# Ledger of designs, part 139: VHH binders against p49116

Target 1, 238 residues: p49116
Amino acid sequence: EGPLLSDTHVTFKLTMPSPMPEYLNVHYICESASRLLFLSMHWARSIPAFQALGQDCNTSLVRACWNELFTLGLAQCAQVMSLSTILAAIVNHLQNSIQEDKLSGDRIKQVMEHIWKLQEFCNSMAKLDIDGYEYAYLKAIVLFSPDHPGLTSTSQIEKFQEKAQMELQDYVQKTYSEDTYRLARILVRLPALRLMSSNITEELFFTGLIGNVSIDSIIPYILKMETAEYNGQITGAS
Key: E = the ipSAE of ESMFold2; O = the ipSAE of OpenDDE; V2 = 0.75 times the mean of E and O plus 0.25 times the DockQ between their complexes.

## First folded at step 10 (VHH)

Design k15 (framework vhh_7n9e_1; at its last look DockQ between E and O 0.87; V2 from the best seeds 0.00; counts 0 for: grease 26.7 > 24.2, SAP .798 > .668)
Fold by ESMFold2, look of step 10:
Structure k15 (fold): chain B 238 residues (1-238), chain A 119 residues (1-119)
Amino acid sequence: as target 1 above (238 residues)
Amino acid sequence: DVQLVESGGGLVQAGGSLRLSCAASGFTFDDYGMYWGRQAPGKGREWVSGISWSSGYIAYASSVKGRFTISRDNAKNTLYLQMNNLKPEDTALYYCATHTPGDYPFDYWGQGTQVTVSS
């Protein structure tokens, strides 16, 4: 039995829409986020272990974890996306809405707390200087989670997750042998991903593109796309 | 194919300095952490130091901390080890290494460069 991922799964290159607008707007944010989502789904679909689970299991897994994969992608691509600038602009907008009484105070508080958790997560990943190998295996651990309700083949999914964990462990222990706590520091970040709200992610990053259709409902279509159509969504070409 | 070529070794007196280089090719250097290891005569391999992809995370073996400095230049695909205040106990074959998914569970490492420290 060979490795869970290949070298091609380590490379994760996001390109931003051009030109970057003078002022951040909903269209630019949504296009950038859409490219990241499609890049993440293309990544998952290309994994032989994922393909081996079958179409229905694939859809169930991605529906359960897409927000976690997307959040890992945000952390990995935070510099390229200028994510800190995007989030700061959103915070300023929300604070103006409070002063103008345009939105529910409870909803704004909920969204602000989510933004703070996202910033904290991204900062913790940056402090560890997580690389492409580590991100690829963290995404695999998240993707092959056997504990989501309604899954079939959970025994095989668990075996793939354990394989991802073992291969990540081997890499970290070899690269940083006498720093025995790096793996533990990395792995304790994962539970925070389950606390991220997919509804709020959709509101922050996808409101302008989805047209009241949830990402959960479009997952089957994204996974079935032809490769040429996929590449068009990642680059913004049709 | 992955290729790692070490250079900069030699004979040096105790207290002296050397700078090792490792030229890397055949993989996307920026996607991976890198490390130096060494093997003294008649001994097993010993990890020396590791560095993350952007140099933001660095670790050293306790035996070399404060004396050795690891660095990398991603534009040149090159890893470095500055070795100061060398001791006879540092005498070893020094090699650079990386790990890629295609090589699991094995690391790739170069042929090494000999460092010999007198007295």
Scores: ipSAE 0.626, ipTM 0.871, lowest interface PAE 1.4, mean pLDDT 87
Fold by OpenDDE, look of step 10:
Structure k15 (fold): chain B 238 residues (1-238), chain A 119 residues (1-119)
Amino acid sequence: as target 1 above (238 residues)
Amino acid sequence: DVQLVESGGGLVQAGGSLRLSCAASGFTFDDYGMYWGRQAPGKGREWVSGISWSSGYIAYASSVKGRFTISRDNAKNTLYLQMNNLKPEDTALYYCATHTPGDYPFDYWGQGTQVTVSS
């Protein structure tokens, strides 16, 4: 049995590309995003319960929730990433595209709204001052979501999600005993993740690096990536 | 291994002040919310105060609100409790605590530091 998460799953440290350029170019943004994506995926991979689901189910699960995990990662690492600056840079790049008349008005609106939702979500999480433990469990709850289409072992996934919820509840009740509604305030943020388009996220953060290749298609590769390769990717791409 | 070591307790007169410290080790301190608890003679453990990883969120038990101040120094892996206007009913063994990440559903706490408030 044992707990769903351990201390090794609480720690979530993102290393940014170095040095930070004066102008945040597309490459820097994509590299930063890629590091976060890799960290998030390998975080999931490190969970015994995740491993217990099997490779096929694991891959399907991550494919279904990578955008949510990534977004939670953005929120958690917002300060280290200087996320506001990154988003501003993205907007600036988008403005250039607008000036060049490359985007339709509707598309511009969609992208801008997505950026706004990302910013708002991250700001709301910052206001809650969510700690690493809480983030870990929120990510677990998101990861072990049984309601995605096409999943196998949904009963087991649901059990893992319940376990994550219970452990989070226990943590919050003991750590913040007088804040009766903290758990609810935290959990109520999760629906916002489902409002965000994975396609737009992919375009904003990853298109400059992977081109037309989808995150969905590379997830199996990321999940199979060795630690050494992961570290090499993090240290060598900047 | 997780280690929490409390210090700063002692004997003080009513109305006096004490500052408790909790030295933490064996885990990434700034990833965890921390809290203070206390246990008075003949009573169960009582939650006193909690603080989030970045100190952005703080909570107090109603019995100590306005008198106690919880804080932390993540660079020093230390949790603090400034106790002002102490009352005899504050007499207790004070301990710092966090959730044990490796064994659900247990918490980890230190040995505690004794605070005695005389009338």
Scores: ipSAE 0.708, ipTM 0.886, lowest interface PAE 0.7, mean pLDDT 91
ESMFold2 (binder alone), look of step 10: mean pLDDT 82; pTM 0.831

Design k16 (framework vhh_7n9e_1; at its last look DockQ between E and O 0.02; V2 from the best seeds 0.00; counts 0 for: pae E 20.4 > 2, placed apart)
Fold by OpenDDE, look of step 10:
Structure k16 (fold): chain B 238 residues (1-238), chain A 119 residues (1-119)
Amino acid sequence: as target 1 above (238 residues)
Amino acid sequence: DVQLVESGGGLVQAGGSLRLSCAASGFTFDDYGMYWGRQAPGKGREWVSGISWSSGYIAYASSVKGRFTISRDNAKNTLYLQMNNLKPEDTALYYCATHSTGDYPTDYWGQGTQVTVSS
């Protein structure tokens, strides 16, 4: 059997909305996030192994891991997105809500901690200087996680995950032969992804766009969407 | 098609220096880590140094650590290897490489550039 990923799956280029406003408004943030989300899902869609699982199964996978994929995407595209600026803007918007006493103290803490975890995760990935190849396989490992509830074809999913791990290992071993622990350092970052709330991520990045509609509910549509329809879909949802 | 073209090799006396270059084309250079390898006469391929996509992480073989410096210019799609304090045992065909996936996981590398260090 051939490799899980090809060079086409390494490329992960996010195009930001233009022009960048002087003040990062909710619309800009949501549009940026949506583009990343679409890119991430369409990336998954482009993997033959993903397609081989069938529509129901692969949709379930994305529903289960979209937050993790999105977060990896944030890390990978942090520079292009000016993620720190976006997060600062989000915090600023959140402060308005705080001042209006719309949030409980506990909720504020949860949201702030989530932002912190996102920032720290992205910083940690930047510090490791993860490349596109490594990100591709990390995303694949996350995507093909068999331990999510309600999944079918878990044996096949596990096999795909193993392939992703092996191919990543091969890459790291060949590229950084004398760094015996690089693979471990990279993989050990993955648990942090599951500590992040998909609900909070959705609230921070997407509520201004989709309102009360859940990312979970739109995933099937995104997966069927043409790649060139990013901007049209985003503007239509606003 | 992926192409890697090494240059900068030559004959140098022990203790001397050389700077190797690797011109890359046919792939998105800054998506990949790159590495240098070498093959001495009668020996197998040996890993020398690796560098991450943005140069934020670098690794060296123990045999060259402290003497060799790997770097890259992503704007020029070029990988470099500064070799200082060269030793006769550094004599080898040096090649730059990257891992890629096609039908099978494989590495891409160039024809190499010959480095000869005289005692």
Scores: ipSAE 0.458, ipTM 0.795, lowest interface PAE 1.2, mean pLDDT 90
Fold by ESMFold2, look of step 10:
Structure k16 (fold): chain B 238 residues (1-238), chain A 119 residues (1-119)
Amino acid sequence: as target 1 above (238 residues)
Amino acid sequence: DVQLVESGGGLVQAGGSLRLSCAASGFTFDDYGMYWGRQAPGKGREWVSGISWSSGYIAYASSVKGRFTISRDNAKNTLYLQMNNLKPEDTALYYCATHSTGDYPTDYWGQGTQVTVSS
């Protein structure tokens, strides 16, 4: 009953680690990415419809979609993160590994292809001038995906996704009334998110935080956190 | 469109002080880090000082540390550079910049304000 999202779910302000070093390193990149991850998880947990689902269902949803939420977050925050500079630093680190014969050609190709797909996605979202309301609804559509294997409560998840889609449609029609095809252009960008590898995202952005432990393994812990703990992690993940 | 407009440049004697301002518009100023650069005649651009969106990080080039102070007023969408104990080698076109777009290789730059320090 009532809207799926409120204005409090539209605000999505990323706080970058300070200071930004002259030469970006793995620590800065990992801390920046960790803040975005925790901001994204805090956002998802704050949604009343998400809170209404069971804990096992919530864990399964986030495990299935965290990389898509993270990638939408990268696109939304690309300017404040200086994402182009971060990606260039990652490429430089890879090139050092090539020079020292530490990586195979196949792995480098996979990683570079992922970086190019990520850049293409972020550029396409910027070209469409996606606003904060649209990002919030796109994240909700991705979060409440009923087609992930192993989910319980699939019919309720589907109803929440349909509600997110209807609210996005209503917003776009009201706000961009003269742009008949804006909704369709926005929605056709979503399938690209399924092409993003969570394994490679972890290796690019989370090596310093995670070490040998996957994002999947920490999701139940993050979802059980008190709100005060979330806020501490968003401003200074450790 | 993103706009960055510098002001406050001029002619000043060595040892003097000058305060530069950069008025920002066309983006959410509070969400982005800012920096000052300079370009002396016949030379490439040199990074001078940077400040994070919350002012939690501030950095200076070694050539200006202790003499220049960067600050920002997010309520006025304005970036500042207080320049003290100016030297003739500080003579340059000073510009402000932001990472307000993710496009490669795009930072946004102002047109600059000239600072000339006489001996």
Scores: ipSAE 0.000, ipTM 0.092, lowest interface PAE 20.4, mean pLDDT 79
ESMFold2 (binder alone), look of step 10: mean pLDDT 82; pTM 0.829

Design k17 (framework vhh_7n9e_1; at its last look DockQ between E and O 0.72; V2 from the best seeds 0.00; counts 0 for: pae E 2.1 > 2, grease 24.8 > 24.2)
Fold by ESMFold2, look of step 10:
Structure k17 (fold): chain B 238 residues (1-238), chain A 119 residues (1-119)
Amino acid sequence: as target 1 above (238 residues)
Amino acid sequence: DVQLVESGGGLVQAGGSLRLSCAASGFTFDDYGMYWGRQAPGKGREWVSGISWSSGYIAYASSVKGRFTISRDNAKNTLYLQMNNLKPEDTALYYCATHYTGKYPTDYWGQGTQVTVSS
C-alpha cells in the first residue's frame, strides 16, 4: 500500500566511540564495527515488509546478506568512521606480518585483495555522492534478495525487492530527470558486494568477539533485541 | 511537517540575473537530493536542476545549462538557484522539491516564487 521504507528508515546515524585513540587499536576498530553492525541489523528488523516474513525467514535473510548490509554501511559512514585511516592501519599491520613471517603469503594476499575491493567500492559510492535515501533502498535491494539458497517465501521476497527497485528508480528519475545514467551507475555497483567475504570481514573488523563466535551465530539474538528502540522508531514514524 | 519556502523571485529584464533561495525544515535535509522545478502557464511542471546531498553530483535541464547554477548549504538547510542571462521563456513559478521525506511517498515542494522576465 504505502512505501517500502519511510523517513525513519532513511535516517542512519552512526556514533563513534570517544575519544578516538592516537594510535588505532583492535578494541576501537571492533567497537566501531559492532556499532555499525547493530545499527544495520536494527535497521533491517524495523522494516514492516521484513517483519511480515516471519522470524525464521528474517534470520535466514540476514544471515545471507549481513556482510552486504555491513559493507553498504561502511561506505555510507566512511567519513564519520575515518574508514580510510582504519584500512591504512590494517594494511601496515599486514605488511609487518609479512616481514616477520607471522602469516601465510596466501592469506595475506586474500586479505589485501579484499581491502582493495572494499576501498574501490567505497570510492565508487563516494564519486556518485549516494545519499541516505539511495543507501536505504540499496540496502533493501540486497536484504530482499530471493536468490540465496535455503530461503522460504522467495516469491514474496522478490516482490519486496521489485518494490524497492521501483521506488529507488522513481526517486532517482525525479531528482535527476535528464540524467538517464545515474540509476544504472548506482545499480552496477551492487554485484561487487557479493564478492566481499564475510570470513575476511569478521577477521578485519570483528576479531575478538566473545568466544570467537561467528556473526552468523549471533544474528538470531540481535534480531530479537531492542524492542524498545523499534517501538520508539515506529511510534514516531507511523 | 515538511516545509519548503522559496524566495528571491521578481521582475527582471532579459539578460538579467536573480538568485533564488529555498529554506527547508521538518526533515533531515542532508539525507536527500534536492531539485528545482518550474511551471509556466499552460506548460505543466518542468524539472530544472537537481543536486546530491553533498553537492558532489549535479544535473541541469538542457534548457538552462550554462546559465543556471544550483547549490546548497547543509548547515543552513538551504537550496539555491543562481539564474543568469535570463530569457522571457524562463518566466515561471519556481519551486524547490524533494521526492520523499516521510511515510507518504509524494513530492514535497513549496508554494514557489514567481520569476517574470520582460523583453
Scores: ipSAE 0.519, ipTM 0.830, lowest interface PAE 2.1, mean pLDDT 84
Fold by OpenDDE, look of step 10:
Structure k17 (fold): chain B 238 residues (1-238), chain A 119 residues (1-119)
Amino acid sequence: as target 1 above (238 residues)
Amino acid sequence: DVQLVESGGGLVQAGGSLRLSCAASGFTFDDYGMYWGRQAPGKGREWVSGISWSSGYIAYASSVKGRFTISRDNAKNTLYLQMNNLKPEDTALYYCATHYTGKYPTDYWGQGTQVTVSS
């Protein structure tokens, strides 16, 4: 059998809304996040192994790991997105809410900690200088995680994950042959993704666009979107 | 199609310097780490140095560490190897390479450029 991913899956180019406003409003942040989300799901959808699992299993997988995929996407696209600026803007918006006593102290703490975790994760990934190939396979490893509850075809999912791991290992060993611990260094970042709250992520990045609609509920629609629709939405929002 | 074209090799005296270049095409250069290898006469291929996509991470073989410097220009799709304090044992065909995903996971390397270091 061929590789799990092709060169087309290595490429991961996010197009930001243009122009970037001086003040990052909620709409800009949400639009940017939505584009990344769509890109991430479109990426997953384009993987033959993903397609082979069937629509129900595919949807279940994405529902289970969308936050992790999104977070990896944030890390990968941090520079293009000006993620630090976006996060700062989010914090500023939160400050306004705090001043208005709209949030409990505990909730504020949770949200701030989440933002901190996101920033730290992205910083740690940047320090490792992970390339597009490595990101692609890290995303694949995350996508094909068999340990989520309610999944079907777990044996096949495991096989795909193992394949992803092996191909990544091969890449790292050949590219960085003298750095015997690089693979371990990048893989040990993955557990941090499981510490991220999908609910808080959704609130921070998507509430302004989808309101009370959950990402979970729209995932099937995103996965069924045509590429042209995806591109049209991106261009239309610009 | 992926292409890697090495240049900059030649004859140099021990202690001398050379700068190798590798022109890359046929793939998204800045999505991949790149590496240099070499093959000396009668010997197998040897890994020399690797560099991450943005140059933030670099590695060297112990035999060339401190003498060779790997770099890249993503805008020019070019990989470089600055070789200083060359030694006769550095004599080899030098090639640039990348791992890419085609039909099967494989490495691609160019035809190489000959480096000869005289005593």
Scores: ipSAE 0.597, ipTM 0.824, lowest interface PAE 1.0, mean pLDDT 90
ESMFold2 (binder alone), look of step 10: mean pLDDT 82; pTM 0.829

Design k18 (framework vhh_brivekimig_d4; at its last look DockQ between E and O 0.06; V2 from the best seeds 0.00; counts 0 for: pae E 15.6 > 2, unsure alone 64.2 < 65, grease 24.5 > 24.2, placed apart)
Fold by OpenDDE, look of step 10:
Structure k18 (fold): chain B 238 residues (1-238), chain A 119 residues (1-119)
Amino acid sequence: as target 1 above (238 residues)
Amino acid sequence: EVQLVESGGGVVQPGGSLRLSCAASGFTFDDYGMYWVRQAPGKGPEWVSSISWSSGYILYADSVKGRFTISRDNSKNTLYLQMNSLRPEDTALYYCATHWTGDYPFDYSSQGTLVTVSS
């Protein structure tokens, strides 16, 4: 059958809008985020195993895990994105826009905690010095998660996930043979992704672009987009 | 200096059509998504449509789906909004905006273009 991922799936290049504004605004953030989202989804689409699941199952998978994929993308592209600056800008915008009638104290807390979790996750990944291969496999593991409600072909999804895990294991063993526990340290980061709210992520990164439209609702359209070169990313055709 | 200039507005009867244009300058146009917003009298700003930098990703508000078409010509640094089957409720001042400036045109850099749909 061959490997789940090829070298073409390792490349994950995000191109930021140019120039960066003097003050990061919600629109710049949304544009940057949307590019990352598209890159992430089209990356998934470029995996032959993903295509093999069929359109309905594919859509369901992406709907279930887009936030996790996006978050991994944030971590992977944190330097290019100047993520810390983006997050700081988001916080500032939130602080300046807090209205008692629009945002409750509890909601503020939730949003701030979410931002904190995002920052901590990305920092943790940076500390681990995760490379492009590892990110690719981690994204695959997240993508082919069989434990989401309502999925079809869960057996096949599980097989793909196992394959991703095995390939990651082989890669880590080969590349980082001196670090016996690297695989475990990497995998143990994945649960943190499940702690993050997709709704809050959507609110923070996408409201300026999509208005009242949900990411969930546009995912099928994104997946149906023509495969084209964008952000300098070259993905394999399925 | 970043500048957005809307044009193409006017008075039209219900069912009519208009094509709005937005000329952009002062930044790398094809690096940024663009969008249209409108503000009707007595109402707040309403998002109308968005288009990605490459035109590969397009979104519409439910209120305009099937009637409006957003497009762009990056070679001309111009954003367009084709409005068909116009309704009285489409009457508004229309603004184009970019992810670069982040400023609402009615507050800072754009005058908008007025669309009036009336019998």
Scores: ipSAE 0.013, ipTM 0.285, lowest interface PAE 8.4, mean pLDDT 87
Fold by ESMFold2, look of step 10:
Structure k18 (fold): chain B 238 residues (1-238), chain A 119 residues (1-119)
Amino acid sequence: as target 1 above (238 residues)
Amino acid sequence: EVQLVESGGGVVQPGGSLRLSCAASGFTFDDYGMYWVRQAPGKGPEWVSSISWSSGYILYADSVKGRFTISRDNSKNTLYLQMNSLRPEDTALYYCATHWTGDYPFDYSSQGTLVTVSS
């Protein structure tokens, strides 16, 4: 019954398209976000417990939690992504869209509130100085959530989530023994992830990659994708 | 006005090859990811492959992995699908698209290009 995660699951290295453009654009934001999404999906796929659940259950789990997993990834990689700069550019674009009457006022309010919630979440995680081990266990807790509608194998998923929770507890207690309430402060941030809108995340970060297709619809294909196909020799000419 | 025009289809023996092209106009081609969709007789639309605007991300359906290669030339506003080792089950009307949800209808009304694989 070994550990749920190994050190290979702690490493989470996002490589950005280089260099960052002088003026941020939809293509750079979308490519950066796509790299994070694929990194997050491949991270989940690499976990033996996830592999043990089977293909249909894997797809259902990721469909239920991809936005939460992506949001944790944004928080973890916020510095390397220059996320604050990206969000500021998006806000400026939205303000211009208001002046040009391109979006409804109600939609703009929804999008601005989502950006504010995302910024607050990322700031709170940075203030807590969440480390790579803690992020890995938080992502596992989110991934193995048995309470999503329509899941099969929920008892097995619950066992994996409990294991992730116990391993996080053990890690925090050993590593941050002087901070009695660290685990509680970390765990109370998780409910905020459920407040993030997947369709607004798609609009903010994924417009232009695969047209306007929902990420939910392509998840089975991303989970089956091999690394060679991701970086296949045909893409090297572009 | 967005226009996508597919070409390169035809009749080929099993094991043969075809290269499909999709000429794009009426939009900024290099701002969008593109994909190929096919519709076989008696079946709904099936996603085949997709490619990001920079070609940095490429995906294939399991049924075509290792046989088909998607590519794009942004300077020519053209999307390609190289189809090798063709099988009778690849027989379909092939479309390119900037949008795919897995449901009907498509986000465009082009006629596609017909690929027939028969011995």
Scores: ipSAE 0.000, ipTM 0.174, lowest interface PAE 15.6, mean pLDDT 79
ESMFold2 (binder alone), look of step 10: mean pLDDT 79; pTM 0.796

Design k19 (framework vhh_ozoralizumab_d1; at its last look DockQ between E and O 0.01; V2 from the best seeds 0.00; counts 0 for: pae E 16.8 > 2, unsure alone 64.6 < 65, grease 27.5 > 24.2, SAP .753 > .668, placed apart)
Fold by ESMFold2, look of step 10:
Structure k19 (fold): chain B 238 residues (1-238), chain A 119 residues (1-119)
Amino acid sequence: as target 1 above (238 residues)
Amino acid sequence: EVQLVESGGGLVQPGGSLRLSCAASGFTFDDYGMYWVRQAPGKGLEWVSGISWSSGYILYPDSVKGRFTISRDNAKNTLYLQMNSLRPEDTAVYYCATHYTGDYPFDYRGQGTLVTVSS
């Protein structure tokens, strides 16, 4: 009843830790990534359709898709975050791990391939000039995915996903009426998100945030946070 | 079967420029990311730059960012490294590498080309 998303769900403004250090370090990278994660989960929680599914379903959905939401957030905020600089700092640190024999050859290959795939995804989104409305609908399509194993209420989730797709199509047709193929070009990017490894994302961006606990294990607690506590985590005021 | 041949090294004064080339054969060059790594005397290997198979993604560590430019010509199976504003600490043997098989990122590596930066 009514649109799935409103203008209030399009706003997605990431605030970076201040001041920015001369050389990036693990604390700056982890705090920056944590702010994006909390912003992404706050965004998902603010959607009335998401609220209507109930806490068990909410937890299951976010556990299944948090890495995809985070990756869309990285693409959307790549300039504000100076993402290319962050990824370069991570690669530089990986070179030291090779020299000290801290990582296996297969693991280093997986990590480097992930970094290149992430950069390629972000570049492809920038080339398409994806706007804030389009990002919001893409995140909704990813969030309301009925094909994850173990979900309940899959019929309702599917209906919300179809609604997100219809609203995206309507938006693109109105706003980009001269570009007949824009919707198709946008949607073809989504399968790449499923190839991103949540374990490697945790290693790259979240080492030191929560020790060795996985992001999916803390999602119930993040989703239950009060709005003021979210704002503290997003801005680093906590 | 896989072969990487580096060239273009030499002696250069500080502030100078060199362009390294890497000729690749024995694999489908367009399908793989390519890398430059270097080894200074008495030091371990240092990753210098990387480029995806499509050239859509390029990475540099802070030590060379803004001074070095990696590129590739997939039609010629050739990888390049343009090195500008060279410093004495850039002195090393430079290797072309790929992540085709084996230990990453040094699955396959050429014989190297020596770059010496001194007056």
Scores: ipSAE 0.000, ipTM 0.152, lowest interface PAE 16.8, mean pLDDT 80
Fold by OpenDDE, look of step 10:
Structure k19 (fold): chain B 238 residues (1-238), chain A 119 residues (1-119)
Amino acid sequence: as target 1 above (238 residues)
Amino acid sequence: EVQLVESGGGLVQPGGSLRLSCAASGFTFDDYGMYWVRQAPGKGLEWVSGISWSSGYILYPDSVKGRFTISRDNAKNTLYLQMNSLRPEDTAVYYCATHYTGDYPFDYRGQGTLVTVSS
């Protein structure tokens, strides 16, 4: 059996909406996030091992880990996205829109903490100077997580995850031979992804575009989207 | 003032077609994504389609995929929903919706237009 990932899976190019508005608005943020989400999901779909699991299992996996994939994508695309500016805009919008009758103090705290966690995670990844291969393998490890509830074919999922981990290890050993602990430093960042609330992420990045529709509910449709259609969206609509 | 005015609803037989329109005003239409939602009697709001500002992103639920087509004319500040192969279960009030705000998202909907699919 061949490798889990190929060089084609390393490429992860996000195209931002153009032009960037003078003031980042909800629309721009949501469009940017949506493109990243689509890119992330279709990246997953492009993995042969992913397809081998079957549609139901595939959908379940993505439903379970979309937030983590998205967050890794944010980190990976932070520069292209001007993520710091986006997050700052989100904070400003949130602050300006706080209504005591709509948002409790606890909710405000949760949302703000989520934003801070996102910032911290992305900053930490930047500090580690994670490359495209490493991101690809990390995403694969996240994608093929067998420990989510309700999954089928968990044994196979685990095998794919192990394969991703091994390939990452081999890559790191080969590419960063002088840094014997790089693998560990990279992998230890993954738990932080599980601390991220998918609900809050959805609210911050996507509500402005699709309303109150959950990402969970649209994931099957995104996964079924034709590649050509998706490519057209990314390259033609910007 | 933001205004969304839906039109095009009516009575149609199963298998028939309707085209809904939504006239938007009071905001920069081409700066915002738009979507259609519907509410059937006794049911909650259901998302039926969304389209990005440039029409680059379009999504449908399985319930309407292949039958409904969302589009927009930014020059006319108008959103459309072509509904083909209509089914009784498509009977609902259809709303045009947007999140118009410079801040955190707020959703706006029009008055809606009634679509009744019945033999």
Scores: ipSAE 0.017, ipTM 0.339, lowest interface PAE 6.5, mean pLDDT 87
ESMFold2 (binder alone), look of step 10: mean pLDDT 78; pTM 0.792

